VHH binders against Hydrogenase maturation factor HypD (hypD). Designs and how they scored, part 12

Target 1, 377 residues: Hydrogenase maturation factor HypD (hypD), of Rhodobacter capsulatus (Rhodopseudomonas capsulata) (p26411)
Amino acid sequence: MKFASEFRDPALAKGLLAEIARLADQIGATAEKPVHIMEICGGHTHSIFRYGLDKLIHPGIEFIHGPGCPVCVLPRARVDECIEIAGRPEVIFCTFGDAMRVPGSKLSLMQAKAAGADIRMVYSPLDALELARRNPGREVVFFGLGFETTTPSTALAIQQAAREGLANFSVFCNHITVPEPIRALLDDPYMRLDGFIGPGHVSMVIGIHPYDFIAEDYGKPLVVAGFEPTDLLQSVLMVLRQISQGRAAIENQYARVVPEHGNRVSLAAIADVYERRPSFEWRGLGEIDASGLRIRAAYRAHDAEEKFGVGYAGQRAAVEEAEGCACGAVMTGRMKPVACAQFGKGCTPEMPLGALMVSSEGACAAYWQYGGARAAE
Key: E = the ipSAE of ESMFold2; O = the ipSAE of OpenDDE; V2 = 0.75 times the mean of E and O plus 0.25 times the DockQ between their complexes.

## First folded at step 1 (VHH)

Design a64 (framework vhh_7ubx_2)
Fold by ESMFold2-Fast, scan of step 1:
Structure a64 (fold): chain B 377 residues (1-377), chain A 122 residues (1-122)
Amino acid sequence: as target 1 above (377 residues)
Amino acid sequence: QVQLVESGGGLVQPGGSLRLSCAASGFTFSSYAMTWVRQAPGKGPEWIATIYSGGSTMRDDSTKGRFTISRDNAKNTLYLQMTSLKPEDTALYYCAKDTPYLSWEGSYFDYRGPGTQVTVSS
């Protein structure tokens, strides 16, 4: 029982669990006929497993671990294009550390680095901008990754490069958006979703109103949540309360952090630098309309796709997972990580077969760390 | 299908006023945030204001106090009241059916109107 040792306010957590159980029973939720609640944010997936909420909560509540991990949904073809760019002798390729182990078709970035590519791990796109200033004879390319949480920092770096005339700085843009995959999942006739836990960090940027269509067009509740265990429990309670009342609305449990209308400065930077792609391929999910970003023509000098002639063929590539990896089924809630034949055998954090084991935000990595498989040894 | 038709632009003297309208059809207007965006010659698009389904507004600081965004859900119409117009307000003004979160342009051109030209000149 993690309850007494893990929770900062055990009495509050106990009260929330009791009220969740009462409402779950009232709506007729059982292990055989559960209420399916999807969390989109990888940080929520991690927190649920870290605090054992999946084991403590009423069995009629089932968490579906959605596509909240950016490196997990990155297509193999886009990794291959990174390796193509990084392999050029004039290029310094900059990336966040978690992207280093994501498998491409033949190589990961870590393997390309070992083979002689100049690949550097950075903590911010501003680090890549500084490398461009210090290496004016080299092309510095930043691997633009992430949902709306990371997009503003990359946009600001592009604006700064344009202002300074840093012609040797560019971004390989693979930024993606949260509302569009939710629409795609809700349009899937085989998907059984009753409600959503909305992403806390993404919503700090975009606010809560981009989710209005979930309630208005699909009749499903969404509650934006914080990351403390009591935040998550309060958010589940709020979803169940809406279900019990036969209503659907977008609610903000995380109002102390998430402003209703988001961050104006961040949104302005995104709107200035980026536009939507017609579609973007998600590993395990296929193409999702309007879900990817590209750099606008005004900033084309800082667009690595334009500069290096990549992006076009890769966008048409079929998504293929490693043999025996069930990442797509896990991301859509059709399979739990422990049901994957390779989990803990051929697929571990040290030797990941699929992207969900590479990132701490991936469901497979969270199950490995907190699910007890490692503790059994 | 979604249609947005802007009107009310034209030539106006500095210090003058204009009211832009955006007639919306093909979607449940009252359920969506609506945005005004402008694009001056040789410049990128600039967000002006958003009005959310609940009536709350966000406005760019450079036009705040001079421009007011409003909506009439019964008429499916978005408005931008512009006062104390300056030469630098000269631009094509567009409405869009979503927030400034990338709602102004892209492959879904149908999500914004053709624009209405505002020219502030003496």
Scores: ipSAE 0.013, ipTM 0.286, lowest interface PAE 8.5, mean pLDDT 81

## First folded at step 4 (VHH)

Design b1 (from a06 with S31D S56D M58R; framework vhh_7ubx_2; at its last look DockQ between E and O 0.89; V2 from the best seeds 0.00; counts 0 for: pae E 2.1 > 2)
Fold by OpenDDE, look of step 5:
Structure b1 (fold): chain B 377 residues (1-377), chain A 118 residues (1-118)
Amino acid sequence: as target 1 above (377 residues)
Amino acid sequence: QVQLVESGGGLVQPGGSLRLSCAASGFTFSDYAMTWVRQAPGKGPEWIATIYSGGDTRRDDSTKGRFTISRDNAKNTLYLQMTSLKPEDTALYYCTREVLYGSWEDYRGPGTQVTVSS
């Protein structure tokens, strides 16, 4: 297994860039007619810009930023629902830090906290579970947010709560899945996508086969990638090789970390605790079939949605984006962050208008922090 | 061990109706979403419908209006009511427990054959 430093080797990167350029030329990619490669994961988006890969790579390669940012795809209505739950005096509401500043229609969780709600930042659902143990007279609610990377840990916490009979612990489940929104994007006739960089960390959990449909049904290549510069470049190269060869397959560049069939323990926990929702609402994408998870009936006692009658267990409000906010367009790859009229003006990290600027994995945040070299293309 | 046994298939004329059943055992049936899938010779598996633990359903548009999925938790049985059957509905029909990830084949029965022909 190679050390991390090997994946930051400038000489290696240079070689990869050269090979990418060669293949790009071979397949006729140009700035005017680029190959569109979507990096699904927000972490990849930030890595691309952090290391300036968008500037270094052949101009015939265009990165399209995917929806793999948990808070970015969260509708504002969900934030409102969180605040609703947190507003109950008996509730200790627990959330990861990245959700704290995401704007709802009225307040963010951070603002709600400032206003008196008992909202606490945690690093794991087990932290919330511990809070429940220490506060038997309070209802501790964990905000189950994120893709398959976070879903297992939440499941384990629920299982543990159930084993202990800890009735005052519950999860507001907003866990979502990666494959379904990708299908939705591929079904969009206005989207132009030629290949994908698959999310490495998600794939550690679910493996590579959940993406098979991308190749089989849509004839698009996907390469699961690590997060180092050379990981990304190698993955791009692999995508281009497929394209040049006229084939589509799911490949694993990140085989050193990503098992083909995922993590057995994590998958078992997921299978035990969750079932798919008929549909789930995504920012900018609307309702996507089977794209979210809900807590299985066996663990209903730990389902905050049912407990408090919120979300899909209650009356859901339709909440529009803030005026001028184009997060929906950006997160779906329809717009570059710099094309948003509010970018860097009405929307900044200090005064965020939308979630993409707030999130550390958001495309807008990436552009702001590192500068988008090809944002105008 | 999850066990599923499909039944109710057979030969039917176009326009006819069939009701498939799936007997489930080896797990708490009421806690799981259940799905009907079919596979015709030479074709890949085709999702038909899912009924979730709460009773809500999701169905494919191609069979929507003709096929109805339902369940009886007291009997640990899944049903598929098929009406207005067409020759293109000819396939082996499987009942499967909903899987989030992995192979649905691991949680299906042997299937029941439905043949629609004049």
Scores: ipSAE 0.793, ipTM 0.907, lowest interface PAE 0.6, mean pLDDT 94
Fold by ESMFold2, look of step 5:
Structure b1 (fold): chain B 377 residues (1-377), chain A 118 residues (1-118)
Amino acid sequence: as target 1 above (377 residues)
Amino acid sequence: QVQLVESGGGLVQPGGSLRLSCAASGFTFSDYAMTWVRQAPGKGPEWIATIYSGGDTRRDDSTKGRFTISRDNAKNTLYLQMTSLKPEDTALYYCTREVLYGSWEDYRGPGTQVTVSS
């Protein structure tokens, strides 16, 4: 069929689809009793919709879209704290572009920039470090956002700032971890999850063994996957093989890129710069134990929360989600974006109500771009 | 080279109390979260409590109210105060430096045995 023939290797893709179908039938997977496979990474979500894999694959296989987009889980209170910092006249606030439109309680960063705050889009924390070197009379703050894919480069920038004695560089740390929300989801008795497609880029950093608890404690398979359609199909097949054999293990489909034990340099930088927070807020999920990172006391001079007395170093108020936004249900796979009452009506890429419509990897934005964006109208 | 040495275990009666200590060296103790883990014969390891660099603690529900984790950064020492001990608390108790993405077994001491029996 048309979408299968547009893959890089269409013959391989057709063979994988056929093998998935035979194995799904063998294990008794049906639309009424599906195998639930959670994909955690926004890049995997995007690939599934771009190539229509959810429509091409056997009807007994149901993808569950996990909370794998760091902008999507960013609490509104944290956006408000970014705007507080950025509004200070001495501050140059540096952020990745996808965070710019995430709504806070009153403003987004983009709106704050339009109102006069010095907010700059950067492509790495090293760009912010260079701005600090060039602007010794200003306070340069980098918004440290992301899972383990981005955590090492932020750590390296902090280490470098400390080595240089660069007093005007700091990070507002909102880095979070992948394994802990998976444990929280598996502890939820209302989530029915049979297997996982593990994140490829995160696993380049942390390896595959941080997921071992999923197999050992919960009896569920996880396959770390690449991003090409055939990587995903092969990974689904690997999950189904484990289920059919009554086994659960962590397997690495993406071994050409993902080292078993992760990246030693990155892990050393992470261990040097960060420790776990006891608890951390995830938009739509509440507090998840040990799921966030904070900058160690040794690097306190580069911790924007401490430097400016905001966030966990200051007064934090509870900030509720916007009315009518179902981002939490979408992020946990309980609802498709098109079933949200506001999809395509009050919530569009032009006028987003929630973070999932803002981020290029958010489930709502993916549905809008590749799927039935107007199906719920 | 990270070194952790647990002590203070022994035989106690049910309902008794015991204070475990863990002497740390080879790293800046005050910068790290520290954890107590126990392991009974034939069972897997069981997390008890973590104390973070800022002093906040997390505790397992099953020992909450009976076990208290604390630290003395001047002495590089971690403590576990145990009260109302039960026979099911019998285990080898390990002190660990919390590990973000590695095995806790690489950053622990040899353990101290606690036996709760009449």
Scores: ipSAE 0.465, ipTM 0.774, lowest interface PAE 2.1, mean pLDDT 85
ESMFold2, look of step 4: ipSAE 0.383; ipTM 0.719
ESMFold2 (binder alone), look of step 4: mean pLDDT 81; pTM 0.812
OpenDDE, look of step 4: ipSAE 0.785; ipTM 0.902
ESMFold2 (binder alone), look of step 5: mean pLDDT 81; pTM 0.809

Design b2 (from a06 with V99Y; framework vhh_7ubx_2; at its last look DockQ between E and O 0.01; V2 from the best seeds 0.00; counts 0 for: pae E 15.4 > 2, grease 26.3 > 24.2, placed apart)
Fold by ESMFold2, look of step 4:
Structure b2 (fold): chain B 377 residues (1-377), chain A 118 residues (1-118)
Amino acid sequence: as target 1 above (377 residues)
Amino acid sequence: QVQLVESGGGLVQPGGSLRLSCAASGFTFSSYAMTWVRQAPGKGPEWIATIYSGGSTMRDDSTKGRFTISRDNAKNTLYLQMTSLKPEDTALYYCTREYLYGSWEDYRGPGTQVTVSS
């Protein structure tokens, strides 16, 4: 009740919670046999815990926290490769700030910077492009991270570098896509997923139709949702209505922002610059087919993997997860963060063992900040 | 629209102190980790410190002990307390919302100038 009063419109929130409870009862959802709804995006995970929706909602509804945080799914080996590239004296390595704290095998990028590597925090790939212009004697490398909301701007920077003939700009491409890990999770016989809260910002780029296979092939509803508490509650209600009616469709709760077919300019830039990798490693999930992007041969001069002979262009070493780190289990809903032996002991925001503790939208960080005692009840 | 507006910069003598503020609007401030970054003339952005939603912090070694990041979630405001200022601290200081999956928008403000000079 307390958390409902913190909402923008607490009367609307209470009404939505009541209708959700009525539908949950109608479909027979109980704490013992819950409806499992995955929120794909880390922003939704954070909002759920920030507003206590996991505690306010009917106990027959269980949120499964999805892999929609690019920092959270970044493999340790990729961090190690960043540090190898950044350690070269000619390199200016550019990264978003939230990636700097992700633990590699021995160091994070933050620790490597403190040890003397030229690692610079940027807020867009265009900042890195400008650094390349101003530093013609250096090799400027941008750490290309993110799902489909960030891939267009990286593509723009690559296209512009090619037009200008900037030989000293390259991207270490770690861009990934949303639909493929969802298919991998749905194919996992251990996973029981009844419905989805689809990402709002990714869908601004790709629209809603890339999710059609979820309904058509797996019979599961997905609702693309906004980030306000009432957006989330409305979206849960829409999922439950589909389940109660025995139907599965892709619905757009966030239509005020998300165009049905996405952003044609962004999609054209993505198609021009990238191709799908045969497979790509996801921290805690393993290799997932066709889930990562790589830079097309036409732009090879700007591909840091090719330029430095690292990653998928080089010899990849298997890098084991830290002992006791359960990121995969947490990310797939098989374990809550508070059940992890390292939570609050060897793994804290100040000393993270795994990536889910690094980003404020990671499940472990959210539990640390908001959800620990409430989730454990 | 996400807005971040920095203030509190100015001209200060070496050894002096300043407190920078960053007023946030257009998003739920208390739900996000926030960061201070600076950019000196002719250099790229330099990370200073990050504060998590719950108040835990990380700091860059170069300003450790001199700069303290804090936040007031009730006022949607991020702070940077700077002491023992040096000429090398002369820069534009920006607050940022931490990079979040699902957005490409520039979530940094116009910056506030800090000039440390006699």
Scores: ipSAE 0.000, ipTM 0.170, lowest interface PAE 15.4, mean pLDDT 82
Fold by OpenDDE, look of step 4:
Structure b2 (fold): chain B 377 residues (1-377), chain A 118 residues (1-118)
Amino acid sequence: as target 1 above (377 residues)
Amino acid sequence: QVQLVESGGGLVQPGGSLRLSCAASGFTFSSYAMTWVRQAPGKGPEWIATIYSGGSTMRDDSTKGRFTISRDNAKNTLYLQMTSLKPEDTALYYCTREYLYGSWEDYRGPGTQVTVSS
């Protein structure tokens, strides 16, 4: 097992950069005609900028920031729905910290809390389950947010609640999947993508084969990557090698952590608790078929959506982005954060207009923190 | 083990109707979405329709007006009512259980042949 320190080896990184540069030149990549590689995961986005890989790498390589940020892709309408649920006096509403500051149409969850809603930050769905045990007279609702990385833990909590007959525990399920939005992007005739850096943590759960369609149907390479600088550089190199060879395949740079077929226990839990929704709304992407999960009928007693008649179980209101907010364009790779007129002005971490500035995995947050945008003012 | 058995296929004249059935076993049928897929010779698989555990449906536009998916949970059976059949509907029709990840082929039956010919 390679030590974590090996993945931050400057000498190794230098070698990788040189090889990347060589291949970039070989395939005719230039600043004017760059190879577009999308890092799907927001964590990768942050790593790229944290370590300055965007500046160090050959100018013929352009990183396109993907939609793999859970709160970033959450429509404001979902935040409103959360607040609606949380506003009930009997409800203890539980959410991850990352979602607390995401702006709804009127309030964030944080603001709702300040206004008197019983909203509590938790670190796991099991924390929420424990709250349900301790508060039998209250309805404890967990905000099931995130991609396949968080979906299993929520499933386990639901299963546990069911086993215990804990009727006062429910989940507002907003779990989404990675493959479907990528397909939607690939189907966009205006999107120019040459390859992908696959999400390492998501792939720990689902494996690498859910991405097969990217290579098989669209002829694009995808490499599942870790999060260290050398992981990313190796992954870029692997993508470029495929391109240079005229092939497309799903490869696993992160094999030390990502099993080919995913985590069997997690997948079993997911299969038991969830089914695909007909469609789910994504910020900037709209409705995407079969891109969200809902709780199966067998666990309906723990489905807050059904229990309260909200979300897709209710009448959904269309909520537009805040005035001036370009989160949709940014998260689809159509715009860089710095090109947004509100970036660092009308939209800041302290006063966010959109989710991308608030999320720890948001592209705007990454640019703000590492991109020197403050210095450019 | 998931078991699915499609039936009801056959030879039919253009404009005719058929009702396909899929008998399910080896899992809690009522808890899963079910899908009809067809594959014609030399063509890739084509999604027809899905019926979810709650009874909601999603259907392909090309067949939406002619084909109807339904289910009987008490009988663990999925149905596809086909009307106004056309020669281009000729294919092997498969029933498949919902899968979140992997291949639909892993959760299908042997299929039932539908041939539409004058």
Scores: ipSAE 0.190, ipTM 0.632, lowest interface PAE 1.8, mean pLDDT 92
ESMFold2 (binder alone), look of step 4: mean pLDDT 81; pTM 0.816

Design b3 (from a06 with G102D S103T; framework vhh_7ubx_2; at its last look DockQ between E and O 0.03; V2 from the best seeds 0.00; counts 0 for: pae E 17.0 > 2, placed apart)
Fold by OpenDDE, look of step 4:
Structure b3 (fold): chain B 377 residues (1-377), chain A 118 residues (1-118)
Amino acid sequence: as target 1 above (377 residues)
Amino acid sequence: QVQLVESGGGLVQPGGSLRLSCAASGFTFSSYAMTWVRQAPGKGPEWIATIYSGGSTMRDDSTKGRFTISRDNAKNTLYLQMTSLKPEDTALYYCTREVLYDTWEDYRGPGTQVTVSS
């Protein structure tokens, strides 16, 4: 109650908006020449629009929506691979709910389920582990999807399976990392980014120092933020203060939750179970060096990729985006959802062309749900 | 027949505490993961926490610091200790044997009402 009231205090928000406006004016930010701040996390994108911060904030501040949506950055080919695994009669394929509606080249997981595949929605990898215990005659495969937020729980499940000798549990590992795609964006000479809102939940795991390169190498400020309106506004203010002072540093607005050096237990689990891939394919970004994780050899018995010869352990198919889909441009900040020709027409929540419309953290979904597109018209 | 009966709900002031219980029968309790789910009027079901047959736990971040799930296999009972309750915690609370999102309702009790109000 106290926490919620404090971080949703309208009076506080009003004061923050005023201060933001002052600094924006001071640094010469205008609608024609805005400061571009990327919120990396899809959760922040949704918070911004849910609370109308994009409308309330000084017009010289422009939010750029980053790639921090796990299902959004997954290539369609990976969905196809999931369906391939799930199509095996011995397999119980387990996934989070948000991945169910993501379109593959032919089917979504939801459609595959309807077609007879044994696909089940779970809350956690441990749910899948439990299913493995209950179904000794079946191969239970968990779709290991997500950034550093979900990576530890998958690791713990794998460790637990190993301890129990549960041979019928495996993970199709598609875990990815936040820093590497941000570097890729910063290396793009056409990207216009002045600062970053850092992902709060990811940072709970990895801390703030994995972002140091953003300040040190590229001279851009990053502020790790919570998800309440005042968290976001405070973080924007902090970014602007850095800019106004001509400095770049990694700061932590979310210090009440995010430890500087991350979570020791989670990091230990990650280090034990995973190693970095040479590269991993991102929707809209292509192959990014060391941006994905794979299961270490010690836990190979629980690696579905190796077990079934799929993904990077097999022959990878190149799958293009659906015709007219601009998800890649949107998630990299090159395009706003409303600028997509298919938004709200050829692409809707009911008939999606791409993942950004169906993901709970997708920018397109945010615009659709909270009327961002309608306000711009 | 699987039977689950939730209890311990009630009216409590903000900042208060409650301990919910779920009595299980009709199956080998110790062999199954157990989950707490809540549903507020007009909202969808919200997952709170799961305790697995192996003793591990998984919890939602929104309640992780305030709610604790535990079990007593000898008593075939699941518990949810709630602290620092907020008005937003007002909901019908269910225990369920199923860990799947799409089937959780098939193996739940009638629920126990928790109301947090001044």
Scores: ipSAE 0.021, ipTM 0.390, lowest interface PAE 5.0, mean pLDDT 91
Fold by ESMFold2, look of step 4:
Parts: C-alpha cells; structure tokens; sequence
Structure b3 (fold): chain B 377 residues (1-377), chain A 118 residues (1-118)
C-alpha cells in the first residue's frame, strides 16, 4: 500500500482499515451491495482522493460525493448575473479565485476581465471593504459565495460597512446552507444513502445539531469528521458501528475543533444579516426550499441584487447546462467523473465544461488530479 | 501560525526569465492547493495559476505557455517559472494557500516584486 506510507500514522491507518473491513463483512457489505456513505463537503472529497482512501477501503464501502462544494452548485444563471454587474463601468467586482473560471452562458468571470470588466480577486470580504474605502467613486461588489463556513465573514463585512456608512460596498449574495440539500437528497427515491461524513468546517460554525433530522427523521447515522486520513477512517468506522448496531445518531469525531453548539458570534452575525429565501436554485439539483440566504431589509443598502436589479430582484431566467456536461449525475452519485464522455477530452481543468472540473473541491477535478494516477498502482 | 514568504523577484529585461519561490510553514504544505497571484499598482489582484496537491494545474490563459507553476513538497516550496517576460508582467507577485478543506484560512505573503523594463 504505497498510499498508506503517506499517512502521518501508518500503523493506526492500517488498523482502522482492518477494522472497517471486519465490520463491512459483518454487515454483509459487498461491491455488489455496498454501504453508501456520503461525504458532504468537498474538503473531505479531496482528502479521500488525495490519500487514495476510496481504493484502500473495503470494496463494500462506497463513497457518495455530496453537494458541499459551493462553486460546484453555482448555477450558470448566477455567473451570468455576476458578469452583468461586473460589466457596469462604475463597478469593481470582487470574487474568490474559485469562481473565476466557472463557465457562464457565454463568458466566465476571467474572460469578462480579459474583455475589460474590472474584476478583482480577493481572499476575504474585508479585502473588498478596503477597496470600497479606497475607491469612493466606484461601486465595489463582493461575490458572496459559500456555505456556513464563509457566511459569517461576509455578514461581518456587511455589518462593518453599515457601521461606517460605506454606501459603495455591496454583496451579491449567493450563500447557501448545508442541511437543506441533504434533506432533498434523502427524500430522493433514487438515492440510497446509509450514512454520512459530516462537514468539519461548516460544523465549526453551526455545531452538530442542525444534522439531528438525519438521524431522527431518516434513521441514518452522521459523523462530523476531521480531514486527516485517520480522522476520515475513524469516522467511517464510527458510521459502520452505528449501522451494525441498528443505531442512528449524530457523532462528533472532530470534537477537538467542532463545538457541539457551534460558534455563538458567527451564528449571531448570520441571524442579524441574513434571512432564508423561499427557494434557491442549485446547479444539478434544481430548486431547494429554504436553502439560500438573502440579505435582510435592515442591510438592503448593501444588497447588490437589490441595488442593481438582478437575480431575484430582477427578471430571473433558468439556464440549461452545457451540452455534454453531466454534473447533475456526478453530484447525485449516478455517475463517476471518469465515466463521463467528456472527461479528459472536452472537459479538463484548463477547458472545463462544468463547475465540478473548476473547483479544487469538485469531484471531477479530484478525479483528474488523483483518480487516474492511482488506478494503475 | 501559517506563513508564506515569496522571493526571487527583481529587475529583468523583456524576454528574460525569473523563477519565483514561496517558502511555506505552519501547515501541511503537501495537502493544499497553492496559487500565484499578481498585482500591479492601482490594479486589482490577478490570478495566475493554481497547483493541486497531486501536481495538476490550472492556469490563466494570458500567461499559458510562458509561466509554469510547480511545487516541491519536500522543501515546502511553491514555484513560478516565468519566461518570455513582458513589461505588462510588472507586478507584485504573491503566493496564497487556496481553500482546500473549507478552511477559514486564506493566506498570502508580503509578495515579491517583478519589474520588466525595456
């Protein structure tokens, strides 16, 4: 096992793999009838492929790659709206690098920048605030993208802009939440999900109890996990133990980092700045109720959607996926990236057809980066 | 604490070459995607390239074929090999740790100046 030698504690990893195999056999899990475990966030997906855990683990365990990659679930229509805003001559449009290459209907943000739009890469919403302070004659717009890991910092930037009376700072809010798409997937009769690896960094913010419905309403175990290979293996073992015992509970393997009730300051900022949208579009998943956030009326001066009349404040249109892109099937576990006809041909990290090939957290990018390299070992 | 320190910049003639380095400490470098970005005075930052932990890369089209991103995990170092340099490449060059595990930590160093002058 060449991949196992990359682990920080190879002996522990080998022991965990052996115990996972024993429990998988006890449960009767086989490659034909696997136990399906969804890792919710893209960080866990990346770690699984980085360390080859999908190939080292018992063949009766199948990882299902969840929707916890915010760039991956970003609809093409929202990219088009970013380009609409950024094309205005008064606007400085600020974005994380993850979103720059995501294809819209005609352009990516990177292509729009090359064509003359003032689009700037930032690494926090506070960088965009500083740009607004330094450019009082311009409208600075921050692309608010991400799950609960990132929503607090955007909220704090909005609060700070309001305290300063900084009228030229606004956010194009595309923040979404983790629990709601998981409920939608559990309600899907096609999806057979036996257990979950819960997100580590989201859970630092929201705690573990927002997942209680998974155990209580659906009878499925969830373990909030760290990102080291042994954290992931231990978390898989904890899921299997619950299954073998006929038990379903929310467990915290990452308790050294994840507080049970989340971060009070972060949650207060989220509650102050945002409210839930009635529904929100997810690329490849459709409309999911209560899954998106919008900026509350008290902060409306900082809501770019309202300020520029785009998205839900304007005439919103559905935009179909690019021909040949199967990202919906990949995100729902119906297809592995390597089975996609465009993988490695018309769709590469340099020439992506869909968002899953763009983001480092996306399943197609992870397969490109790691999957083929380990297939021949 | 996470630290990133860029080096290798300087004054170079058009058509010349430079190799930028970024020394990383305070985190498991081999597990993160790493990024080069540049910023000219009065302009916003411009993404150049990202290299994933497994070695695959994503690059901006404007520097494709001239700039090559690479990493040495044994030395905890990120590199940018720049060739065929043009005056428009004049900027302050930063390395950053791109978000990999939904972490709150996005980091960059103080940057290294590259000046391409006729």
Amino acid sequence: as target 1 above (377 residues)
Amino acid sequence: QVQLVESGGGLVQPGGSLRLSCAASGFTFSSYAMTWVRQAPGKGPEWIATIYSGGSTMRDDSTKGRFTISRDNAKNTLYLQMTSLKPEDTALYYCTREVLYDTWEDYRGPGTQVTVSS
Scores: ipSAE 0.000, ipTM 0.174, lowest interface PAE 17.0, mean pLDDT 82
ESMFold2 (binder alone), look of step 4: mean pLDDT 80; pTM 0.804

